# Designs tried in a protein design chat: miniprotein binders against q9bqp7. Part 94

Target 1, 240 residues: q9bqp7
Amino acid sequence: VPQNWFPIFNPERSDKPNASDPSVPLKIPLQRNVIPSVTRVLQQTMTKQQVFLLERWKQRMILELGEDGFKEYTSNVFLQGKRFHEALESILSPQETLKERDENLLKSGYIESVQHILKDVSGVRALESAVQHETLNYIGLLDCVAEYQGKLCVIDWKTSEKPKPFIQSTFDNPLQVVAYMGAMNHDTNYSFQVQCGLIVVAYKDGSPAHPHFMDAELCSQYWTKWLLRLEEYTEKKKNQ

## First folded at step 9 (miniprotein)

Design Jd16
Fold by ESMFold2-Fast, scan of step 9:
Structure Jd16 (fold): chain B 240 residues (1-240), chain A 98 residues (1-98)
Amino acid sequence: as target 1 above (240 residues)
Amino acid sequence: NEEEVIELILEAYYYEEEGDYEKAAELLIRAVKLARELGNPKLLASALFLLVEAFYKMGRYEEAAEVARELVEVAKKLGDKRMEELARWLLEEIEEER
């Protein structure tokens, strides 16, 4: 087992709310700079097998839809995902921001898909908020930090056309979640501790979303894999 | 025609999902021949790409290597750097099995 040199959890922090915690969810803006993002690190350290599978999927889709049809398809998938995230941010925001809700955003099948998950979500502490790991030098923009079934979680909302009933079918999503978690736990803009993750895969037809809960032990296991990807990214940059 | 080649390649994708690499290879060999006759290098690259996988999965490494080498050259002519890099990597993986 390769030893990680930095813990995911901060021993000086608690996941319990305290009197100094803001009642409004935090939304720290992401600032563009040369510090790599979680998504860039993961994209630049894909295995050749992962790149092969992505190209295989792309080739097939282009044959089925044509070049322009493929571009339209991917654009629509991106737009649907963006609208889904906007709707969730609106739903989970405090009462004052609910007036800004677009009625059309709330009508999607994706929102119906996650209703049973949302019933178990409370104590929202951050929405669409930037995180930075000052020591490991990476940044990210997380979707949500809230209690799910009483556990404080980094929650990542995903849309999918195919069922994803197993965490293994969500690819690098667990790595993305723990990368955000580790960054937030060591970011001075935040004072609380997150030890759990949740990946929620929503479906366009309104079929029940699949929640993939990650306890502290599972998060620690994926954190080790994230540290290896980050190290690989750093080595590739040195060799440029 | 191009539509016939596309249908052959898409049918080969179906057979690969079912684990029938021999049937996929038969369809892809036909697709490669037709794509060459049409002078369509993009369609040729698509057929060759999937054919490398089919031969590799069947343990037909010499044929997989030959197809991968042709894919490298076709990708170069297309200016498709991603496909060229993948074809070179596939060739390295195939050579390690041999």
Scores: ipSAE 0.650, ipTM 0.917, lowest interface PAE 1.2, mean pLDDT 87

Design Jd17
Fold by ESMFold2-Fast, scan of step 9:
Formats: C-alpha cells, sequence, structure tokens
Structure Jd17 (fold): chain B 240 residues (1-240), chain A 98 residues (1-98)
C-alpha cells in the first residue's frame, strides 16, 4: 500500500462541459525542470521481470536483424509513432491548417487502422498537452482528452507491428494513462474531470485497431499501482 | 558456424512462444556447445540467457542455476552490466524455488 496515498479523482470537478471552457482544444506546452516525468518514473522503476522481458525481446531482434539492423528498426518504429501522433493531432484539431502536408500522413496503415475508433471520438478538450500533479510532484505530456462513445477519456494512441511487438510500451500503458488522468484532475490549467481511459492499439497493415477501455474502477486500481511506482522512484532518488 | 548458432537460438525462441520448453532447451544446449567451440561470447550469452528461462520453466532448477552462474561470468567478461544484473536476479529467483 502506498504511504503517500492521494485520490485519482477530484470531487470539486465535473466531466460536464462548462460555459467558460475554451472552444479550441487545450495544448499546454511541456516545460521541463527537475520534476520527474511519468515516462522517467516508469523507466526508473521497471520490475526485474519487465527488464528481463525487454532484454529477451532485444536479444531476439539483434539475432534476427543484426546490431545495425536493430538500431535502424528501433529508429523507424520511433519515427512511425511520432508521425502517427502528429497525424492524429491534425485530424482531431478543429483548425484546418496545413492539410496538404498532412495528406501523406493520412495515407498510413496506422491511420486506416484507427478510422473506426475515430468515428466514436468527439468533444476533444486537449491535444498533446502538458499535465502536472501539484501535490504528488510529477509531470507528463498526454496525447488526447476527448469523449469516446460519450465518456470523457484520456486517450493514448499506440502503434504495433503484430510480428514484433514493442514489449516496453505494453507493460506500463495503463499506468501512463492513469498518471496523466490524476495529474490533469488536479492541475489548475484544467477545469474538468476525467474518470476513464482508452488505449488504442493501431496496426501497420491497416487491420482494425483495438480499443482498450478503462472504466473508473479499473483506473482506480491502476492508480494505486502508479502511486507505488512513484513511491519507489522517490525512494531511489533519496538514496542517491 | 555463427549462422548455425543464430538459427538454433531463433528456433528456440519460437518453441518458447509455444510453451515447448523441452524442445527449446534441446536446441539451446546445442547452441551453447557450438558458441563455446566458436569462441563467440555474445552468442554464448544469448543462448545461456534463453536456456536459463527454459530450465526454470521446466522446473529443472539445479540446471537453471548452473547455467545462470555461467551467464554471470560470461556477462562480466563482456562488460554487459545489464545482462550481469539480470543473470544474478535469475539466480536469486531460482534459488528461492530450490
Amino acid sequence: as target 1 above (240 residues)
Amino acid sequence: NEEEVIELILEAYKYEEEGDYEKAAELLIRAVKLARELGNPKLLASALFLLVEAFYKMGRYEEAAEVARELVEVAKKLGDLRMEELARWLLEEIEEER
């Protein structure tokens, strides 16, 4: 049980839109400082089991592709993910800017994969936006906050190549989502409450993306696990 | 030769994905022998790493421990700190089962 427990949801906030809410999705820039990011906390507190599975994946890939081939593969996976996120931000933004440059991004298999999910996404409130938990002292950059099938969600977009899954991104996806959720719910730059999460796994071949919906109860369960990871990170920093 | 060792290890990965640890171990024992004969410590470490998991999953803890100890020494010689740390952790997990 975490020693510094804090609630994920803010009782003073509502998931209903307020008249004072901006008509354009929020995009608060991420300002780095000594405060740890969600990604840093998770990377520094991987379990031995997670490190083992990551090393197992890496060893196999190096044997298949060679060391240079593995570096190229990893670089390409990163670039594909970045382009996918840029395309989604463009699609979900109400502003019709630079659509001609975005045509090549819109033709990717990953974008084709996610089309049926996008039909159920509306009421976008934040895109590529920074969050900070004022009390627990961590920051993050979330992908999207929008309604999915009528429920306000923190949405995390993932890419996957079925024969060679990226193990490291799979383990902590729910923890990333709830960490962003808890931060946003207590960040003064935001006025609304998010109680649900959605992890969308898009496929390179264009096959239908898989949505993994997280209701409030599941988010609360993962929140407790996130608090334990944050506690472990803090203890490791103190012992340096 | 080197390609033969790589093929054996890659085949073992496929059998482990199917849960066939006995078949994986057979292939990995051959890979370990050939990697030693070739004097290739990187391939030896790769084969030993998978073999520890195969023996552990089969409940063959004495053999898993022996392989893990060799992996620690090979990782030290390679200067692979992550592999050395993982090998030591695997050995601790195996000893708890024994």
Scores: ipSAE 0.635, ipTM 0.916, lowest interface PAE 1.2, mean pLDDT 87

Design Jd18
Fold by ESMFold2-Fast, scan of step 9:
Structure Jd18 (fold): chain B 240 residues (1-240), chain A 98 residues (1-98)
Amino acid sequence: as target 1 above (240 residues)
Amino acid sequence: NEEEVIELILEAYKYEEEGDYEKAAELLIRAVKLARELGNPKLLASALFLLVEAFYKMGRYEEAAEVARELVEVAKKLGDERMEELARWLLEEIEEER
């Protein structure tokens, strides 16, 4: 168990919207890089098994594609993911002025893949929004906070080719979600409480996306693991 | 020729996915020999890396440890800190089984 435990949930907050909350989703910009991000903490504290699997994948891909081909491939995967997130933000945003560009952003297998999940998403409260845990000293940029089937969730959108190119991200996705959740629940820029998570894996060929719902109990379990990763990161930084 | 070494390693990846570690090891032993003859330490490291896994999966821990030790030395010469760290970790895992 972690040496410096801190609760994921804030008992003084509700999951119901406050009357003073803005009618449009919050989008707080990510400003400082001097405090570690969730993704940096996770990357710097990968298990040896995770590092091994990632290196094994990289070695094979480099042999198949060459150094330059591998760089191009990974750059393309990154760009596809970025475009998918931009399209989702556009779809979930109430702003009319973004719709003219949407025709170009919405034409992908990934968006087709996620349609059935989007039908169950409503009450969007935050999109591409920064979170900071003031006590635990980490930051992050979450994808979405909205109701999924009536439950307020931190929602993380993932893209996957068949087979997957980035095995590392699948191992730590639950930790990423709860890290954002814990930060938001204690961030003064937000007034509500989130107790559930949702990881949505969308597929390039348009086959139906897989939703992975995390209830409050599961989130609490992963929160403990996130705290351990954060402690490991802090110790490694002191020793560098 | 480098292409032959690459083909052997890629074929070994396929056999490993099928669970045929013995055939993967045969191909990788040939790849290691050719990479040494070519004087290509990067291809040598790639072949050694997969060969450690093949021997480990077969329960051939003495051979796995020997290959892992060579991988540590090759990674040091290449300045590949990540591969060196992984090779040392693999050696620790192997020694625990012995």
Scores: ipSAE 0.690, ipTM 0.925, lowest interface PAE 0.9, mean pLDDT 86

Design Jd19
Fold by ESMFold2-Fast, scan of step 9:
Structure Jd19 (fold): chain B 240 residues (1-240), chain A 98 residues (1-98)
Amino acid sequence: as target 1 above (240 residues)
Amino acid sequence: NEEEVIELILEAYKYEEEGDYEKAAELLIRAVKLARELGNPKLLASALFLLVEAFYKMGRYEEAAEVARELVEVAKKLGDWRMEELARWLLEEIEEER
């Protein structure tokens, strides 16, 4: 158990909508400062095994594509992911925002991949919105908070070149989702409770995306692991 | 030539995915020899890195340690601090098995 345990869920909050909830999804801008982001914490606390596997992948890709080809490949993957997130934000935003964007941005294999998931998404409450855990002192930028099959979820959209049919294949993504969830549940900018997560892995060829639903129990299990990673990060910073 | 070395290493990656570490090691030993003859330390490091894993997976810890020690020196020469750190960690893991 983590030395500085803190609950993921806030007993003073409800997941049920009320009349004071805004009709437009929240989009609080991320303000970068000395407070660590979820991604920084996870990157700084990778195990040696994780670093080895990442280097193994990188070495193979450089041999296949060359140094310049590898740089181009990683830049293209990043750009495709960014465009995918922008398209999803546009699709899930109010109709006025959608009409302001180029229709061509909404046409891609990745968007086709997630169509069956999007049919089950409604009640969007936040999009590309900043979260801060006021007590544990970390920040993040979550993709989406919405109901998936009737359950309020933190939803994380991922692109992948390879099939990821198991949640274990998504590496630290479950930790990222629960970190955002715990922050939002204790962030004064938000008034509701999220107890579920969803990782959606989309494919460029339009193959059906793989949804990885995380119920409250699973979220609690990953939350304990996230707290251990956060504790490790804090200890490493003290020793620097 | 460099392309031949790259092809050997890439073929070794495929054998490792199949769990055929013996065949992977055979290809990587040839890649190491050719990379040394070419005087290409980056290709040498790439071949040595994968060869450490092949020997380790086969339980050939003495050979894995020898290759890892060479990888440390090659990484130092390249100024590749990440590869040097990984090679030192691999040595520690190998020593734990012995």
Scores: ipSAE 0.696, ipTM 0.933, lowest interface PAE 0.8, mean pLDDT 87

Design Jd2
Fold by ESMFold2-Fast, scan of step 9:
Structure Jd2 (fold): chain B 240 residues (1-240), chain A 98 residues (1-98)
Amino acid sequence: as target 1 above (240 residues)
Amino acid sequence: NEEEVIELILEAYKYEEEGDYEKAAELLIRAVKLARELGNPKLLASALFLLVEAFYKMGRYEEAAEVARELVEVAKKLGDKRMEELARWMLEEIEEER
């Protein structure tokens, strides 16, 4: 068990709307500072097996594409992911806060892939919004907080060229989701409680996205694993 | 030539994906020999890296350890710290099985 255990859920909060809730989705900017981000913690505490699998994939891709081809491929993957997130934020934003739209951002295989998921998304409360856990000292930038099939979720949008039908094939994504959830539930900038997560893996060819729903029990299981990763990061930082 | 070595390694990746580590190892042993003859340490490291996994998966730990030790030295020569660290970790995992 983690030495510095802290609960993921906040008993002082509910998922019901109240009078203090904003009329538009929250978008709190992420402030650059020395407090580690969720992605930093996860990158610095990858297991040796995860590092091995990543290097194995990289070696194979370099052999297939060449050095320059690999660089171009990874740059394109990054840009496509960025555009996918921009398109989703635009789609989910209220009309009055909608920025100028690029038709190319809205016409991609990834957006086609998530159409059936988007039909079940409503009640958006936060988009591209910063979270901070003041007690555990970490920060993050979450994609979306909204109701999915009537349940308030932290929603994380992912792109993939290969199918990922099982939650375990999404690597550290469940840890990322619960880390954001725990931070938001204890962040004074937010007033509500989130108890569920959703990882949506969209596909480049427009094949139906795979939704990985995480109920409260599953979130609690991954939260314990996140606390262990955070503890490992803190120990490594002390030794530097 | 370099292209032949690359083809052997890529074919070995496919056999490993199918769980045929014995066939993968046969191809990788040939790739290692050719990479050494060509004097291409980067292709040599790529072949050795996958060959360690093939031997490990087959339970051939003595051979896996020998290949892992060579990979450490090749990675050091290349200045590839990540590959060196992975090779050392793989060697530690192999030694625990032995």
Scores: ipSAE 0.704, ipTM 0.938, lowest interface PAE 0.7, mean pLDDT 88

Design Jd20
Fold by ESMFold2-Fast, scan of step 9:
Structure Jd20 (fold): chain B 240 residues (1-240), chain A 98 residues (1-98)
Amino acid sequence: as target 1 above (240 residues)
Amino acid sequence: NEEEVIELILEAYKYEEEGDYEKAAELLIRAVKLARELGNPKLLASALFLLVEAFYKMGRYEEAAEVARELVEVAKKLGDKRMELLARWLLEEIEEER
C-alpha cells in the first residue's frame, strides 16, 4: 500500500461531452522540467525480472547482429515507432493537409494492423498532449484520448514484432496508461474525466492489432501499482 | 574460434526458449570453456549469464551460485556495472531458493 495514496478519478469531472469542451483535439506541449516523466519513473524502477529479461534480449541481439548491427536495429525500431505515432496523429486529426499525409507513413503494415481498431475510435479530445499531476509531481506525454466503442479512453499505441495477445505481455504499459489518466484527471489544462484505458499493439506484418481494454476497476488496480512505482522512484532519488 | 562460441550461445538461447534447460546448459558449459581458452571476457560473460539461468531453472542452485559468482568477477573486470549488479541480484534469488 502506497504511503501517499491519491485517487485516480476526479469526482468533480464528467466523461460526457459538454458545451465547454473544445471542438479541436487538445495538444499541450511537453515543457522541459526537473519533474520526472512517467517513462523515467518506470525505467528507474524496473523490477529485477524486467531488468533481467531486457538484458537477456540485449545480449542475444548483440550476438546475432554485432554491436553496430544492434545499434542500427534499435534506431530503426525507434524510427518506425515515431512514424507510426505521426501517422496515427495525422489520421485522427480533423484537420487534413497534403503535407501531413506522407504516403509512406500511411501505408505501413502497422497502420494496416490498426484499421479495425480505428473503425471504433471517435470523439478525439487530445492528441500527443502533455499531462502533469500537480499533486504527485510527475509529467507525461499521452498519445490519444478518444472514445473507443463509446467509452472515453486514454489510448496508447504500441508497435511489436511478436504477438501480444494478453495484457500481461505488455509489461509496464498498463501502468503508463493509468499514470497518464490520473495526471489528466487532475490537470487544470483539461476539464473532462477519463476512466478507461486502451493499449493497442500493432504488428509490422499487418496482422490484426491486439486491443487491451481496461475498465475503471482494472485501471484502479494498476493505479495502485503505479503509485508504488512512483514511491520507489522518490525513495531512490532521495537516497542518491 | 569466437564464431563457434557465439553459435553455441545462440543455440542455447533457442533451447531455453523451448524450455530445454538441460540441453542449453550442455552447450553453455562448452561455450564457457572455449571462451576462457580464447581469453574473451565478453563472450565468457554472455555464456555465464545464460548458464546461471539454465542451472536456476533446473533447480541446480549450488551450480547456479558458483556460475553467478564467477559472472560477478568477470563483470567487474569488464567494468560492466549493469551485468555486475544483475549477477548479484541473481545470486540473491538463488540463495532465497536454497
Scores: ipSAE 0.660, ipTM 0.919, lowest interface PAE 1.0, mean pLDDT 87

Design Jd21
Fold by ESMFold2-Fast, scan of step 9:
Structure Jd21 (fold): chain B 240 residues (1-240), chain A 98 residues (1-98)
Amino acid sequence: as target 1 above (240 residues)
Amino acid sequence: NEEEVIELILEAYKYEEEGDYEKAAELLIRAVKLARELGNPKLLASALFLLVEAFYKMGRYEEAAEVARELVEVAKKLGDKRMEYLARWLLEEIEEER
């Protein structure tokens, strides 16, 4: 699908606060399972090089940890990532969502890692919220939409372990962000527009997280690549 | 024993990270031989998979193609669809360089 026919930005929308905007961040639950998700599209359209690198990593890890150890390792990485996202949602929500018994979740190395990024985050509009592109027919669950250094961004939080990095789709992270952005900009459940992205890589040992900011031009470039991946996915499904 | 084969392959991974494909290949050739003697097709596939990359990176396309062809057959017997898919792709890439 050409970018000219399906632009990432919606000219009818503003990225500035509106008096009618909700005071509480939006959290729309993901309900549909018939329409493909961003992650499924990306997983089903991985390049052969991406599949090779993922298999190479998997083979090595299984040899190091054994099959049971590999399963435990990947489950633990997933759980740590999930808890990191839950902690960030709690921190960024204007409502007091985290109970006293769960306060220790806020003290992880990953949370220490992102402290300097969080100082520049404000004006939260959405947290763990579902998006759908009605005309392109895909859905997603984004982490966060907030202002970073004064610019409204789709923010994606990533975790990383330095000595043995877990492969989480490093090549597709920008595509994931712009896919969510394009969907939200054309989703009737939302009234604002996002033009920028931010990928934040947090570290387990608490070392400073790396922010990867994506301006409107970069987002437009990755949007074109996302449309190609979506087209490839649609063709594969049609031929099955 | 299986532990010896695993150690050889893991050591080869480290050499490949350093770009030392010659040393990696030396270790992997030994791992392939031992895996065959043990009759362990999973370890054999693991060693062959990495060996294809080592030969390819060294520009030794004839050896890379031979190893890739064996990997396709081993993957088929294992029912490992992903490994078969990758082995066939690697063979295609190797043939384009020849």
Scores: ipSAE 0.706, ipTM 0.933, lowest interface PAE 0.8, mean pLDDT 86

Design Jd22
Fold by ESMFold2-Fast, scan of step 9:
Structure Jd22 (fold): chain B 240 residues (1-240), chain A 98 residues (1-98)
Amino acid sequence: as target 1 above (240 residues)
Amino acid sequence: NEEEVIELILEAYKYEEEGDYEKAAELLIRAVKLARELGNPKLLASALFLLVEAFYKMGRYEEAAEVARELVEVAKKLGDKRMEQLARWLLEEIEEER
């Protein structure tokens, strides 16, 4: 199957703002069902090398921290990431009122880490919003769609600890971003076109976050790789 | 004791990161022997897993295959399906190099 039959960008959509677009960021709730999520597709189609590297990391961490220490570490990483995303959604949403818990999170190192990135973010169009690719039949929950330095981007917020990174979230980040982008560009709940991606890695100690910008050309390259992963997932499901 | 085995494996990880697979293998061979004597299949699996990589990187494919086959059996006993599948994939890759 030719890859040009499933383009990442929708030629019928404009990359410019439409006067009829809502002023409030979209937040379509995720309706989980039989349709696979981006995360599931990526987890089920990891390359042998990716699986090996993750197991190697896991084995080493268990030896360093012990079984209970490893569970505590991964639970803390999960909780920190969840709270970081909740704080960012609150900061970027014009209608949301900060809760007492969120106020305390604004003092975290991760939020301090992204301050310089947030200064360049404007025109937020979607926050914690569900996307579905109507033709390719996959779903996802994206973090944010906003203008970064004047370019409309799918923005993915990541947390990292400099001493011991949580490796699973780094391998497929570009694929995750373009999968959301392609889905949104072909989802009838959205009317605009997004052509750029941004992966922001925030640090616990407040060190400046690293922005990894993906232009349209780079997004197209990763889209090709995402389509291969999706094809592999579909074939594996048929063989079960 | 278990702490000695863990220390040997962790030291081997450091040598592998430096690209020194010969020193890593020496430490892991000792770790494997001690883990077997202790009857600790989890530590044995950890040591065998890293030892397969060390032998493979050194081009010692016969030894890598033997270690990988043992890893398959140890993983089965542990009920570790991920490790079992990885060991089988490593065996396949080693046989292709031969």
Scores: ipSAE 0.703, ipTM 0.931, lowest interface PAE 0.8, mean pLDDT 86

Design Jd23
Fold by ESMFold2-Fast, scan of step 9:
Structure Jd23 (fold): chain B 240 residues (1-240), chain A 98 residues (1-98)
Amino acid sequence: as target 1 above (240 residues)
Amino acid sequence: NEEEVIELILEAYKYEEEGDYEKAAELLIRAVKLARELGNPKLLASALFLLVEAFYKMGRYEEAAEVARELVEVAKKLGDKRMEDLARWLLEEIEEER
């Protein structure tokens, strides 16, 4: 049990759209400060097993590609992921943005991979938007908040080279999603409540993306684990 | 030379993926010997790191512990704090099995 327990859901909020909600998705900019990001907390509190598997992967890749080849590979992976997120933001944004959609984005492996998921996504409320948990003191930048098959979700888009996903994103993806969810539910910049999560793993070869849906109960279970990671981060930082 | 050590370690990774830890260990023992002869502590660390895993998976805990202790010292010499911390953790995991 976490020492500083706090609820993930806000009983004062509903998942229904408010009459005062803007018709365009929210995009609150992320502000730089000393408050840790979700990504920072997770990276600084990886389990020893996670660190071992990451180092094992890194050691092998460096032997295969050389130091410079490894740097080039990781830069390319980062760039592809960035472009994938930019393409999704464009696709899910208002009608004017959709008219400017690059046809080549629809032919890219990653975008092709998620087409069947996008058919079930509607009612977009936030895109590339900052969240802050004022009480628990962490921030984040979430990818998307939208309805997936009628359920309002925090949606996180991930890229993977088949057959194996990248080790870095696999282990903590559910924790990242619920951390954003808990922050948004208590962030005064937002008026609604999200209770579900969705992790979408897209593949470079265009094979169908894997959706990992998280209902409210599963989100609550991962929320407890996120609180433990946050507590561990806070303790670790005090000792530095 | 250096290329031979790299090939041995990469082949060992393939055998570990297949669950053939005995063959992986055989290749890694050769890689360790060659890396020491070359005086390349980075390649030595890479070979020792994977060899700890191979011995551990085989239940050869005494040998795994000895290799892990050497990895700690090699990592210290390299200034590789991350590898040093991992080697110490591996040693702790091995001792718990004993």
Scores: ipSAE 0.710, ipTM 0.935, lowest interface PAE 0.8, mean pLDDT 86

Design Jd24
Fold by ESMFold2-Fast, scan of step 9:
Order: C-alpha cells, then structure tokens, then sequence
Structure Jd24 (fold): chain B 240 residues (1-240), chain A 98 residues (1-98)
C-alpha cells in the first residue's frame, strides 16, 4: 500500500463538455524543472527482471549490429515513432493541413494500422500536452485526450515490431496512461475529468492495431501500482 | 579473433533462447577465455553476463557466483554502472538460492 495515497479521479470534475471548454485542443508545453517526469519515474523503478531483459536485448543487438549500427537502429525506431505521432497530431487537429510529406506518412504502415481506431475517435480536447500533478509532484507529456467510442480517454499511440495482443504485453504503458490521467484530473490548466485510457499499438506492416481499452476500474487498479512506483522513486532519490 | 568471440556469444544467445544452457555455457567459457586473451573488456563483460545466467539456470550456483563477481569488477573498470548494478543483483539472487 502506498503511503501517500491520492485518488486518481477528481469528484469535482465532469467528463462531459461544457460551454467554457475550448474548441481548439489544448497543447500546453512541457516545462523543464526538477520534478520528475512519468517516464523518468518508470525508467528509474524498473524491476530487476525488466532491467535484465533490456540489457540482454541491448548486448545482443550491439553484437549483431555493432555500436554504430545499434545507434542507427535505435535512432530510426525513435524517428519512426516521432513521425507517427506528428502525423496523428496533424490528422486529429482540424485546424492543421497536412503537407505532401505528411500525406505520405498517412499511407505508411503505421497509419494504415490505426485507421480502424481513428474512425472511433472524436471530440479531441488535448494533443501533445503537458500535465502536472501539483500534489504528488510529477509531470508528463500526453499524446492525446479524445473520445473513443463515446468515452473520454487518455490515448497513447505506440509503434511495435512485435504483436502486442494483450495489455500485459505493453508492460509499463498502462502505468504511464493512468499517471497522465491522474495528473490531468488534478491539473488546474484543465477543467474536465478523464476516467478511461486507451493504448493503441500500431504495426509497421499495416496489420490492424491492437487497442487496449482501460475502463475506470482498471485505471484505478493501475493507479495504485503507479503510486507504488512513484513512492519507490522518491525513496530511491532520498538515498542518492 | 574479435569476430570469433562475437560469433561464440551470438551462438550462445541462440542456445539460451532454446533453453539449452549447457551448450550455451560451453560456448561462453570459450568466449570468456578468448576475450581475456584479446584484452577486450567489453566482449569479456558480454560473455560473463550471459555465462552467469547459464550457470544460474543450470543450478550451478558456486560457478555463477564466481562469474558474477568477476563481472562486477570488469563492469567497474569499464565504468558501466548499469552492468555493475545488474551483476550485483544477480549475485544477490544467486546467494538466496544457495
């Protein structure tokens, strides 16, 4: 049980749109500061097994590709992910027009992979937007907040070379989503409530993306696990 | 020489994925010897890291501990903090089994 327990949902907020909600999706810039990011907390509190498997993978890839080849491979994976997110932001922002280069990305395998998911996405409220939990002292940059099949969700877009048909296969991704959700629900820059999450795993070959919907109960379960990781992080940093 | 060590370690990865830790250990023992002769601490660390796992999976805890201790020292000389931490965690797990 986390010592500094705090609720994920804010009972003072509603997930329904009201007259004061902006028509343009929010895009609050991430500010550099000393408080930890969600990704930093998760990276610093990986289990021994996760660290071992990551190092084992890294060592093998370096042996296969060489140091330079490994750097090129990881840079390419990062660049593909970044461009995928940029294309999605453009698609979901009605005020933006796609450039010819961006339109080519819409024909890519990753964008083809998510087409069936995008048909069910509407009511975009935030894109590439910073969140901060003022009480628990962490920050994050979320991909998207929008309605998926009529439910307001924190949506996280992922690219993967391997199939991820089960939510367990996405590892820390559920923790990342609920951390953003809890922060947004208590961030004064936002006025609405999010109770659901969605992890969308897109595939390079255009195979249909796997959507992992997280209802309020599942989000609450992962929220407790996130609080334990955050507690672990703060204790570890006190000892550093 | 360096290419031979890399090939031995990569073949050992394949055997470990199949659960054949005995064959993996045989290849890795050869890789460790050659990496030491070459004076290549990065290849040595890579071979030792995988060898610890092989011995551990085989229940050869005394040998796993010896290899893990050497890995800690090699990682320190390389300035590889992650490998050093990981080697210490492996050593802790090995001691719990013993």
Amino acid sequence: as target 1 above (240 residues)
Amino acid sequence: NEEEVIELILEAYKYEEEGDYEKAAELLIRAVKLARELGNPKLLASALFLLVEAFYKMGRYEEAAEVARELVEVAKKLGDKRMEELARWLLEDIEEER
Scores: ipSAE 0.620, ipTM 0.908, lowest interface PAE 1.3, mean pLDDT 87

Design Jd25
Fold by ESMFold2-Fast, scan of step 9:
Structure Jd25 (fold): chain B 240 residues (1-240), chain A 98 residues (1-98)
Amino acid sequence: as target 1 above (240 residues)
Amino acid sequence: NEEEVIELILEAYKYEEEGDYEKAAELLIRAVKLARELGNPKLLASALFLLVEAFYKMGRYEEAAEVARELVEVAKKLGDKRMEELARWLLELIEEER
């Protein structure tokens, strides 16, 4: 059990829409500051097994591509992920909030991959929006908050070259999702409650994306693990 | 010469992916020998890194420990702190089995 436990859900909030909700999805800008981001906490508290697997992959890729080829490859992967997120934001934003849309972004294999998921997404509340947990002092930038099959979810869009059919194959992604959820539920910029998560892994070749739905119980389990990672990060920062 | 070492290591990756650690180890032992002869510490580190895993997966813990200890020293000389930390962790993991 974490030493500084805090609940993921806020009993003062509801997942139901109300009259005070904005008519367009929220997009709170991420503030530059010394408060750690979710991704930084997770990167600095990886298990040795995770670090080993990442280094093993990196070593193999460098041997295949050379050092410069590896850097180009990782830059291209990053750029494709960025374009995928931009396309999803465009698709999920109301037409009137966008001055123009890049048609080429909407026709990628990754977008084809997620079509069956998008049919079940509605009621978008937030897109590319900053969250801050004011009590636990961490920040993040979440991809999307919307209803998936009728349930309000923090939705995280991922790209992958290899199939990831199980939630275990998404590594720290469940921790990332619940960290955003807990922050949003206690962030005064938001008025609603999120109790579910969704990790969507899209594929470059257009193969059907794998949705990993996280109900409230699973989110609570991963929340405890996130709190332990946050505690570990705080202790490591204190000693470094 | 360096290309031969790279090819041996890459082939060993494929055998490990198939769960054939015995064949992977054979290739990696050859790669280690050639990397030492070439005086290429980066290729040596790459081969040693995979060889530790191969021996560990085969339950050859004494050999895995020897290779891990060499990897620590090679990583130190390269200034590769991540590889050094991983090699030390692998050694701890191996010692727990012994």
Scores: ipSAE 0.707, ipTM 0.935, lowest interface PAE 0.8, mean pLDDT 87

